VH-VL binders against Large ribosomal subunit protein uL30 (rpl30). Designs and how they scored, part 7

Target 1, 158 residues: Large ribosomal subunit protein uL30 (rpl30), of Saccharolobus islandicus (c3nh88)
Amino acid sequence: MVELLGIIRIRGWAKAPWYINETLEMLRLRYNFNTMMYPKTSQILGMLNKVSPYVTWGEIDPDTLKLLIIKRLETAKGDKVSDSYVKEVLKIENIDTMVKQLYEGKIYLHKLDQYFKLPIRLHPPKGGFKGSVKRPYKNKGEFGYRGDKINELMRRMM

## First folded at step 20 (VH-VL)

Design b185 (from b177 with heavy chain K58T)
Fold by OpenDDE, look of step 20:
Structure b185 (fold): chain C 158 residues (1-158), chain A 119 residues (1-119), chain B 107 residues (1-107)
Amino acid sequence: as target 1 above (158 residues)
Amino acid sequence: QVQLVESGGGVVQPGRSLRLSCTASGFTFDDYAMHWVRQAPGKGLEWVAAIAYDGSNTWYAESVKGRFTISRDNSKNILFLQMDSLRLEDTAVYYCARDYWEGYYFDYWGQGTLVTFSS
Amino acid sequence: DIQMTQSPSSVSASVGDRVTITCRASQGISDWLAWYQQKPGKAPKLLIYAASDLYSGVPSRFSGSGSGSDFTLTISSLQPEDFATYYCQQANEWPLTFGGGTKVEHK
């Protein structure tokens, strides 16, 4: 089983240094409120620490991931993702199986850009951010690692 | 409470310059991107310009590009709109508006300041 | 630029009426759409964002729906304070653009 990280860019309008932008682009987080899923690896964590002031991340759970796919993931044509579409393009029975295989490491979301519009675009969180976007999550802020609390935030942004 | 107060509007001659100000209070000003939106008398709303929270990036409507400059002083909680080479079609009430966490939505607006032209 | 077209330009209604306003985008904007209310001589107020999310403090009689290019603002039961001009706004890309507005006035 693979641990999956949900990553959200929460600051995108201000100019960032080129080396930061390069990393953000590699993560497919070019714009504000872009979100992506990646396996939790040392490489990904290194990248996240580098761009931490611009993003927040944590361990995404299967229920939240499924909800994200249903509500915010779009097909290459811009339509909502359905079980039939997943079956068509991935030869997977349904979205539930897709989620399962993501956690099993059988498929990777960042490799499925021919079938889905990536990154996923989110809206500002309902009720707004609870802390400052200029401070770390651990210090009454919003950026950086927030563990399983990424699920709550992501759900508010769908 | 969040408050935005515009000032600097008035009667000007075509080709002249004018600088509008928007004083913000009741929130952490440098956490938010800001906008200017204008409304000609009896007409609809028109987005004019936007600026990032730190002023490092700006966006302009084509109708004002090259003539208007949006800026901000975060130490004073003030948003500015420098308007050069003013035209009759720039006649409008100018609103400053706060962006809803860089979501491209305007959650708070000032009361507006009127810019008009002498005959 | 994305052009936003509202219909109707004006609507006459009475208190208690169901009022529906439509906004069409010249291209697909997913759900990146907001609705604003503006009363005469006042600044606009945000009602709906993300096409259907009610902004904090906005009465539940306001609702938004739609995705892609066609959007709708609905006032389930019009109240006296709801007589105003309403604007849609696309938040999909620069430049940000507004609809032409819909004036809700007394019948």
Scores: ipSAE 0.923, ipTM 0.958, lowest interface PAE 0.5, mean pLDDT 96
Fold by OpenDDE, fold request of step 21:
Structure b185 (fold): chain C 158 residues (1-158), chain A 119 residues (1-119), chain B 107 residues (1-107)
Amino acid sequence: as target 1 above (158 residues)
Amino acid sequence: QVQLVESGGGVVQPGRSLRLSCTASGFTFDDYAMHWVRQAPGKGLEWVAAIAYDGSNTWYAESVKGRFTISRDNSKNILFLQMDSLRLEDTAVYYCARDYWEGYYFDYWGQGTLVTFSS
Amino acid sequence: DIQMTQSPSSVSASVGDRVTITCRASQGISDWLAWYQQKPGKAPKLLIYAASDLYSGVPSRFSGSGSGSDFTLTISSLQPEDFATYYCQQANEWPLTFGGGTKVEHK
């Protein structure tokens, strides 16, 4: 089983240094509220720490991931993702199975850009951010690592 | 508690310049991107310009590009709109508006300041 | 630029009526759409964002729906304070653009 990180860019309008932008681009987080999922690896964590002031991330749980897929993930044509679509393009029975296989490491979302529009675009969180977007999550802020609390945020942004 | 108060509007001659200000209070000003939106008399809303929280990036409507400059002083919680080479078609109430966490939505607006031209 | 077209330009209604306003984008904007209310001499107020999310403090009689290019604002039971002009706005890309507005008037 693999750990999956949900990553959201929460500061996107200000200009960032080129080396930050380069990393953000690699993560497919070019614009504000772009959202991606990656396996938790040393490489990914290194990148995230580098761009920490611009993003927030944590361990995404299966229920949130399923919800993200259903509500916000779009097909290559821009339609909502359905069980039938998943079956068609991935030869997976349904979205639940897709989620399962993501956590099993059988498939990776970032490699499925031929079937889905990536990155995912989220909206500002309902009720707004609770802390400052200029401060770390652990210090009454919003950027950086927030662990399983990423799920709550994502749900508010769907 | 969030308040935006525009000022600087008035009657001007074509070709002249005018500087609008928007004083913000009741929130952390430098957490938010800001906008100017205008409304000609009896007409609809037109987005004019936007600025990032730190002023490092700006966006303009084509109709004002090259003539208007949006800026901000975060130390004073003030948003500015420098309007140069003013034209009759710039006649409008100018609103400053807060962007809802860079979501491209305007969650708070000032009451606006009117810019008109001499006859 | 994305053009936003509202329909109708005006509607006459009575208190208690169900009022529906439509907004069409010249291209797909997913759900990046907001609705605003403006009364004469006043600044606009945000009602709906993300096509269907009710902004904080907005009465539940307001609702938004739609995705792609066609959107709808619905007032389930019109109240006296709801007579105003309503605007849609696309938040999908620069430049941000508004619809032409819909004036809700007394019948």
Scores: ipSAE 0.930, ipTM 0.961, lowest interface PAE 0.5, mean pLDDT 96
Fold by ESMFold2, look of step 20:
Structure b185 (fold): chain C 158 residues (1-158), chain A 119 residues (1-119), chain B 107 residues (1-107)
Amino acid sequence: as target 1 above (158 residues)
Amino acid sequence: QVQLVESGGGVVQPGRSLRLSCTASGFTFDDYAMHWVRQAPGKGLEWVAAIAYDGSNTWYAESVKGRFTISRDNSKNILFLQMDSLRLEDTAVYYCARDYWEGYYFDYWGQGTLVTFSS
Amino acid sequence: DIQMTQSPSSVSASVGDRVTITCRASQGISDWLAWYQQKPGKAPKLLIYAASDLYSGVPSRFSGSGSGSDFTLTISSLQPEDFATYYCQQANEWPLTFGGGTKVEHK
């Protein structure tokens, strides 16, 4: 089983230094509320620490990932993802199986952009942000690592 | 309580300038992007300009580009719209609007300030 | 620019009626759409964002639906305070654009 990091850009309108923007673009987080999922690796964590003032991230649970696929992930042509679509293009039974294979490390969502429109774009959170987007999550803010609380936030942004 | 109060509207002559201001209270002003939206009398809504929470980026409707400048003073919680080279078609009530967390939705609006021309 | 077309331009209705207003985008905008209510002499008020999400404090008789290019705002049982003009607005891309408005007025 692999750990998956869900990463949301939460500050996108303000200009950032070029080296920050370079890393955000490599993560496919060019615009605000762009959202990507990556396996938890030292490389990804290093990139996140570098851009931490502009993003929030944490470990996605399988239920949240399934909801994200159902509600926000689109096919390459912009349609909603269905069981029949994943069966056709991934040769797997359904979305539940897709989620399982993502956590088994058999497929990687960021490598499937021929079939899916990436990055995912989320809405601003229902009820708004609870802290300042300019302060770290650990200091009554919103940016940076939030652990499993990423799941609550993502659910409010779908 | 979130409050946005516009001022600076009035009666002007074409080709002249006005500076509108919007004073914000009841929220952390520099956490929010801000907009100006206008409404000609008896007409619909038209987005005019937007500014990032720190003032580092701005966006304008094509009809006002090069003539209007949006800016903000986060130390005083004031949003500005500098309107140069005013035209008769700029006649409108100008609303200050708060962006909902950079989501492009306007969750709070001021009551507006009217810009008109002497006839 | 994305054009937003509302219909009808006006609706005559009575208290208690179900009122439906439509908004069509000139190109697909997924669910990046808001609805606003505006009463004469007052600023607009956000009702719905993300096509179907009710903004805080808005009565549950308001609902939104649609995705892609076609959207509806529904008032399930019209109340006296609901006589107003309603605007849709796309939030998909710059420049942000509004529909022309739909006036809901007393029969």
Scores: ipSAE 0.696, ipTM 0.893, lowest interface PAE 1.5, mean pLDDT 93
Fold by ESMFold2, last read:
Structure b185 (fold): chain C 158 residues (1-158), chain A 119 residues (1-119), chain B 107 residues (1-107)
Amino acid sequence: as target 1 above (158 residues)
Amino acid sequence: QVQLVESGGGVVQPGRSLRLSCTASGFTFDDYAMHWVRQAPGKGLEWVAAIAYDGSNTWYAESVKGRFTISRDNSKNILFLQMDSLRLEDTAVYYCARDYWEGYYFDYWGQGTLVTFSS
Amino acid sequence: DIQMTQSPSSVSASVGDRVTITCRASQGISDWLAWYQQKPGKAPKLLIYAASDLYSGVPSRFSGSGSGSDFTLTISSLQPEDFATYYCQQANEWPLTFGGGTKVEHK
């Protein structure tokens, strides 16, 4: 089973240095509240640490991922994703199976942009951010690694 | 508790300049992007300009590009709109507005300052 | 630029009525839509964002619906303080644009 990192850009209007912008673009996090899921690898973690002042991330759970697919992921045409669409384009039974295969490492969402509009764009969180987006999560702020708390934040942003 | 107070409006001659100010209190000003939105008398709302929380990026409506400059002084909690080459069609009440966490929604507004012209 | 078209331009209604206001975007904007209330001589107030999410402190009689290009604001039981002008605003892309407004006035 693969651990998946859910990654949200939370500072987008202020200019970032060019070398940070290159890494954010490689992660497909060009604009604020762009959101991607990647397998947890040393390469992804290295990129996240480099851009950490502009993003927040953590391990996404299967229930939250399913909700993201249902509520925010769109087909390439911009329609909502359905079980019938997943069956047609991925040749798998339904969204539940899609989630399962993502965690099995059989498919990778970031490689499916011919079928899905990526990145996912989230709304600002209901109730706002608890702390400053200019400070680390572990120091009364919002950016950087937040572990399983990424799931609570994502649910408030759908 | 959140309060936005505009000032600097008045009666001016066309072609002249005017600087609007918006004083913010009751929130951490430098955590928020800010906007100017205007409303001509008896008309609807028109977005004018936006600025990032640190002032590093700005955006303008096409009708004001090259004539208006949005800026901020985060040490004094003040948002500015410098309006140059004023035209009669710039007649409006000007509101400063707070952006909801870079979401493009205006969650708090000032009460506005009126800009009009002498003929 | 995305043009936002509101209808109707005005509504005559009585306290207790169900009022619906519509807003159409000139292109798809998903659910990136807000509604504002403005009383004469006052600044607008945010009611709804993300097409259907109620802003904090807004009464539950207000609701929003729609996605794509067609959106509706509903007041389930009009109260005396709800007589005002209502504006939609797209939050999908620059420049941010508003509808022309809908005035809800006493019958």
Scores: ipSAE 0.677, ipTM 0.890, lowest interface PAE 1.7, mean pLDDT 93

Design b185 (from b177 with heavy chain K58T)
Fold by ESMFold2, fold request of step 21:
Structure b185 (fold): chain C 158 residues (1-158), chain A 119 residues (1-119), chain B 107 residues (1-107)
Amino acid sequence: as target 1 above (158 residues)
Amino acid sequence: QVQLVESGGGVVQPGRSLRLSCTASGFTFDDYAMHWVRQAPGKGLEWVAAIAYDGSNTWYAESVKGRFTISRDNSKNILFLQMDSLRLEDTAVYYCARDYWEGYYFDYWGQGTLVTFSS
Amino acid sequence: DIQMTQSPSSVSASVGDRVTITCRASQGISDWLAWYQQKPGKAPKLLIYAASDLYSGVPSRFSGSGSGSDFTLTISSLQPEDFATYYCQQANEWPLTFGGGTKVEHK
């Protein structure tokens, strides 16, 4: 089974250095609350560490990923994703199977932008952020690695 | 408690300049993007300008571009709107508004400061 | 720019009535929509964001619905303090724009 990192840009209005912006663009995190999922690899982790003051990330669980697909992911035409759409374009039974195959590493969401609008755009979290977006999560803030707490945050932002 | 208090409005002649101020208290000012929103007497709301929490980026309504400048002093918790080349169409109550975590929603507003013109 | 059209421009209602206000965007804005309440001589207050999420402290008689380009604010049982003007605002893209307002006034 593959671990998937869910990554949210949380500082988007302030200017970032151009070399940071290049990495954010490669991650498809051009605007605030842009959200992507990537397999957990040393390359992705290296990129995240480089841009860590602007993003938060952690291991997304299957239930949260399913909710994200249902509530926020859109088809290329801007419609909500349905079981019938997934069957038509991915030749798989339904959204549950799509989630399963993402965790099996059989498909990669970031390579499916002919079928889906990417990145995903989230709302600010219900109840607001609990700490400063200018401080690390581990030090009473919000940015950087948050482990499984990424799931709670994503659910509040849908 | 969050408070936003605008000042600097008044009666001016067309073509002149004014600087509006908004003093913030009750929250960490430099964590939040800020806006100016205006309302002509008896009319609806019009977004005017926005500024990032560190002042590094700004955005303006087309109706005020080139004439108005939004800025902030985070050390004093003050938001500013410099209004140059004022026109009669700029007659309004000007509100300072806090952005909800860069979400483009206005979760706290000041009570406003009135800008009007003498003939 | 995204134009926001509110309907009706005013409504005359009594305490206890169900009041429904609509807002239409000139293009799709998904659920990036807020509702504000403004009483005469006062600043607006945020009621609803993300089309349907109640802001903290807002009474549950207020609800929002809709997605895409058509949105509704509902007051399930009008209270005396609800006589006010209501504005929608799109949060999808710059420039941020408001509807023209709907005045809810005492019948």
Scores: ipSAE 0.686, ipTM 0.891, lowest interface PAE 1.6, mean pLDDT 93
Fold by OpenDDE, fold request of step 21:
Structure b185 (fold): chain C 158 residues (1-158), chain A 119 residues (1-119), chain B 107 residues (1-107)
Amino acid sequence: as target 1 above (158 residues)
Amino acid sequence: QVQLVESGGGVVQPGRSLRLSCTASGFTFDDYAMHWVRQAPGKGLEWVAAIAYDGSNTWYAESVKGRFTISRDNSKNILFLQMDSLRLEDTAVYYCARDYWEGYYFDYWGQGTLVTFSS
Amino acid sequence: DIQMTQSPSSVSASVGDRVTITCRASQGISDWLAWYQQKPGKAPKLLIYAASDLYSGVPSRFSGSGSGSDFTLTISSLQPEDFATYYCQQANEWPLTFGGGTKVEHK
C-alpha cells in the first residue's frame, strides 16, 4: 500500500521567485487553492520542503480522497465525476475501486490529466483559515506539513 | 470587528489626479489581498483593481489600466488608489473591499467615498 | 471578459413571497460565483460564495444554486429588510465581473 499526500497551494497571489514557481508548476500547483495528490516519496517531499511557504500538505485518507473526487474533481469536459465515467475511461468499476487502486499504486492521479481536469480547484475554507497564511502550521499558521489535519482542511474547502 | 473606512473622495476637474485611502482595522491587514470596486450613480458594481497581501502583485480593469495605481502600506494598515488622468466616466462611489482569503470574493466592504467632477 | 447577465432587472414582491433571481455567465465558471445584497446608500454585503455556500451570519432564507453557466439566488420567504438590489459576481478569472443587478421592490 502507498501513502498518499494531499497538497494545497494556499498562497497564490503574491509573486514568488522563478525557481519556486518552477517547482510549483511541476506539482501542478500554479494558482491559489490548486490541489493535487501524490505518493509520498523522497522526491515529492524534497519539492514540498522547497515550496513550503506556499503550500500545505499531509496524509490524505481514503474517505477524504473519495469525497474530493466526487465533489471537486471534474472530467475533461467539466462535468462531475461518476461511476459510469470512471468505468468508461479507466475501465475501473467505480470511484471506490479508483480510490483503492490509487492507494495500491496501480494508478496515479497526476497521470490522468487526459481524463480529468487537473489540478483540482478548491474554495477558501468555510469559516476561513484559523491561522496566518504567512506562518507555519506548527506556529499558529497554515503553510507546511500538517499531517492528517489536511483532511479537515480539504473538507472545509470543498 | 472588521472595519474598512475610505477617504479622499471629492470634486475634481477632468485630467487631474486624486488619491483615495482605505484604513483597515479589526483584522491582520497583511494577511489579506485587497480590492477597489466602484459604482457609478444609479449603476451597478464594477471591479477596479486588486493587490496581493504584500503588494508584490496587482491587477487592473482595462478601463483604468495605465491611469490608476493600487498600493498599500502594511505598517499603517492602509490601502491606496492613486487616480491619474481622471475622466468624467470615473464618476463613482469607490469602495475598498477585502478578499476572502484570495478566493476572489469580497467579504467586507467600506462605506465608500464619492468621486465627482466639476465643469 | 466574462459577461454576467441577471434576470429580471427588477421584481415586485410582497413580504412572505418566494423570490428567484437568475444569473447567466457568458462561459462556464464552474461554481465560482458569489451573490451580494446592496441597499440604497450602503455598501454591498456578501450573501453566497462558491455558488451555494452561505456566508457567515446570512439568514438561512437565502440560498444559491447552479453550476457551469446558470445560477440562481432564492429568497424562500421575503422579509421587509430584504428589499434591495442583488448582484452576482464571477470569481473564475480576471477581470472579476458583476451582473447588472436585480432590484427587489415592494409590490
Scores: ipSAE 0.930, ipTM 0.961, lowest interface PAE 0.5, mean pLDDT 96
Fold by OpenDDE, fold request of step 21:
Structure b185 (fold): chain C 158 residues (1-158), chain A 119 residues (1-119), chain B 107 residues (1-107)
Amino acid sequence: as target 1 above (158 residues)
Amino acid sequence: QVQLVESGGGVVQPGRSLRLSCTASGFTFDDYAMHWVRQAPGKGLEWVAAIAYDGSNTWYAESVKGRFTISRDNSKNILFLQMDSLRLEDTAVYYCARDYWEGYYFDYWGQGTLVTFSS
Amino acid sequence: DIQMTQSPSSVSASVGDRVTITCRASQGISDWLAWYQQKPGKAPKLLIYAASDLYSGVPSRFSGSGSGSDFTLTISSLQPEDFATYYCQQANEWPLTFGGGTKVEHK
């Protein structure tokens, strides 16, 4: 099984250095609140550390991932994702199975851009950010690694 | 409490310039992107301009592009709107508004400052 | 630019009435829509964002629904303080644009 990271760009309006933008682009995090999911790899972690002031990430759990798919992931046509759609395009029985296969490493969300609109767009969190977006999560801020707490944030942004 | 207070409005002649200011308090000013939104008398709301938290990026409505300049002084908690080459159609109450965490929503507004033209 | 069309332009209602205002976008904007309330001589106030999320401090009698191009603001039971003009606003892309407004007035 693969550990999956949920990644959210939390600062996107300000200009960033080109090398930061390049990495953000590679991650499909070009705009604020763009959200992606990737397997936890050394390469991804390296990229995230590089762009840490602009993003926040953590381990996304299956329930949150399912909610993300249902509530915020859009089909290529801009519709909500349904079990029938997943069956149609991925030949997977339903969204639950899709989630399962994502964690099994059988499929990767970032490779499914022909079927889904990626990145996912989230809204600002209900109640706002709790800390400063200019500070690390570990220091009363919002950017950088936040572990399992990414799930709470994502749910507030759906 | 969050407060936005606009100033600088008044009566102006067409073609002249005017500079509006918005003084922010009650929040960390440089955490937020800011906007100007205007409203002609008896009319609806029109977005005018936006600026990133650090001023590094700006956005303008086509109607004011090339004439208006949005800027900010984060050391003083002030948002500015430099209005050049003013036109009669620029008559409006100009509101300063805070962006809700760069979500493109306006969660706080000032009381507005009126810009009108002399006949 | 995305054009936002509100309907109706005005609504006559009484206290306790259910009031519904609609907003249509010229193109799909997903759920990137906000609703504002404005009283005469006052600044607008944010009511709803993300099409259906109630902004902090806003009474629960206000609700938003819709996605794509068609959206609705509902006041379940109109209160005296709710007589005002309401605006929708798309937050999908630049330039940000507002609807023409809907005035809720006394019957």
Scores: ipSAE 0.930, ipTM 0.961, lowest interface PAE 0.5, mean pLDDT 96
Fold by ESMFold2, fold request of step 21:
Structure b185 (fold): chain C 158 residues (1-158), chain A 119 residues (1-119), chain B 107 residues (1-107)
Amino acid sequence: as target 1 above (158 residues)
Amino acid sequence: QVQLVESGGGVVQPGRSLRLSCTASGFTFDDYAMHWVRQAPGKGLEWVAAIAYDGSNTWYAESVKGRFTISRDNSKNILFLQMDSLRLEDTAVYYCARDYWEGYYFDYWGQGTLVTFSS
Amino acid sequence: DIQMTQSPSSVSASVGDRVTITCRASQGISDWLAWYQQKPGKAPKLLIYAASDLYSGVPSRFSGSGSGSDFTLTISSLQPEDFATYYCQQANEWPLTFGGGTKVEHK
């Protein structure tokens, strides 16, 4: 089974140093509230630590990922993703099976940009952020690692 | 209790300059991007300019580029609009507005300050 | 630039009426749309963002719908305090642009 990191850019209007911007662009997080899912690897964690003041991340659960696919992920043409679309382009039965295969490591969402619009763009969170986006999550803020709390935040941003 | 209070409007002659201020209270000012939005008398709303929470990036409507400058002083919780080379078409009530968490929505507005012209 | 077209320009309505206002974008904007209410002599107030999400404190009689290019604001049962001008605004890209407004007036 593969752990998937859900990553949201939460500071986008202010200028960042060029080396931070290069890492954010490699993660496909060019603009604020751009959101990507990557397998949890040493390389991804290293990139996240480097850009941590500008992003928040954690382990996305299957229920939240399914909601994200249904509500925010779009086809390459900009339509909603449906079971029939998934069956047509991925040759798998439905969205539930797509989620299962993502966690089995059989497919990788970041490699499917010919079929889906990536990155995902989220709305600002319903009710706003609870802390400053300029402080770490662990210290009354919002940025950096938040573990499974990423799921609650993503659901407020859909 | 978010409050935004504009000031600095008035009657001015074309070609002159004017500086608008917006004093913010009731929230952490330097956590929020800010905008100026204007409304000509009896007409609709027009976005004018935006500024990042730390002042490092700015954006302008084409109609004001090169003439207006948005800025902020986060130590005093003040947003500014420097308006140079004023034209008759700049006649409007000018509102400062808070951006909803960099979402491009205006969740709080000031009462506005009027800029008009006389001969 | 994205042009936002509102219709109608005005509506005559009575308290209790269902009022529907339409906004059209000149290109697709997904659900990046807001609705504002403005009363004469007052600043606008945010009603709805993300096409359909009610802002905090907005009464449930207001609802928004639509995606892509066509959007609707609905007031299910007009109240006396709802007589105002309503503006849509696209939040998809710079420059941010507003519709021309729809004035909801006493019949």
Scores: ipSAE 0.666, ipTM 0.886, lowest interface PAE 1.7, mean pLDDT 93

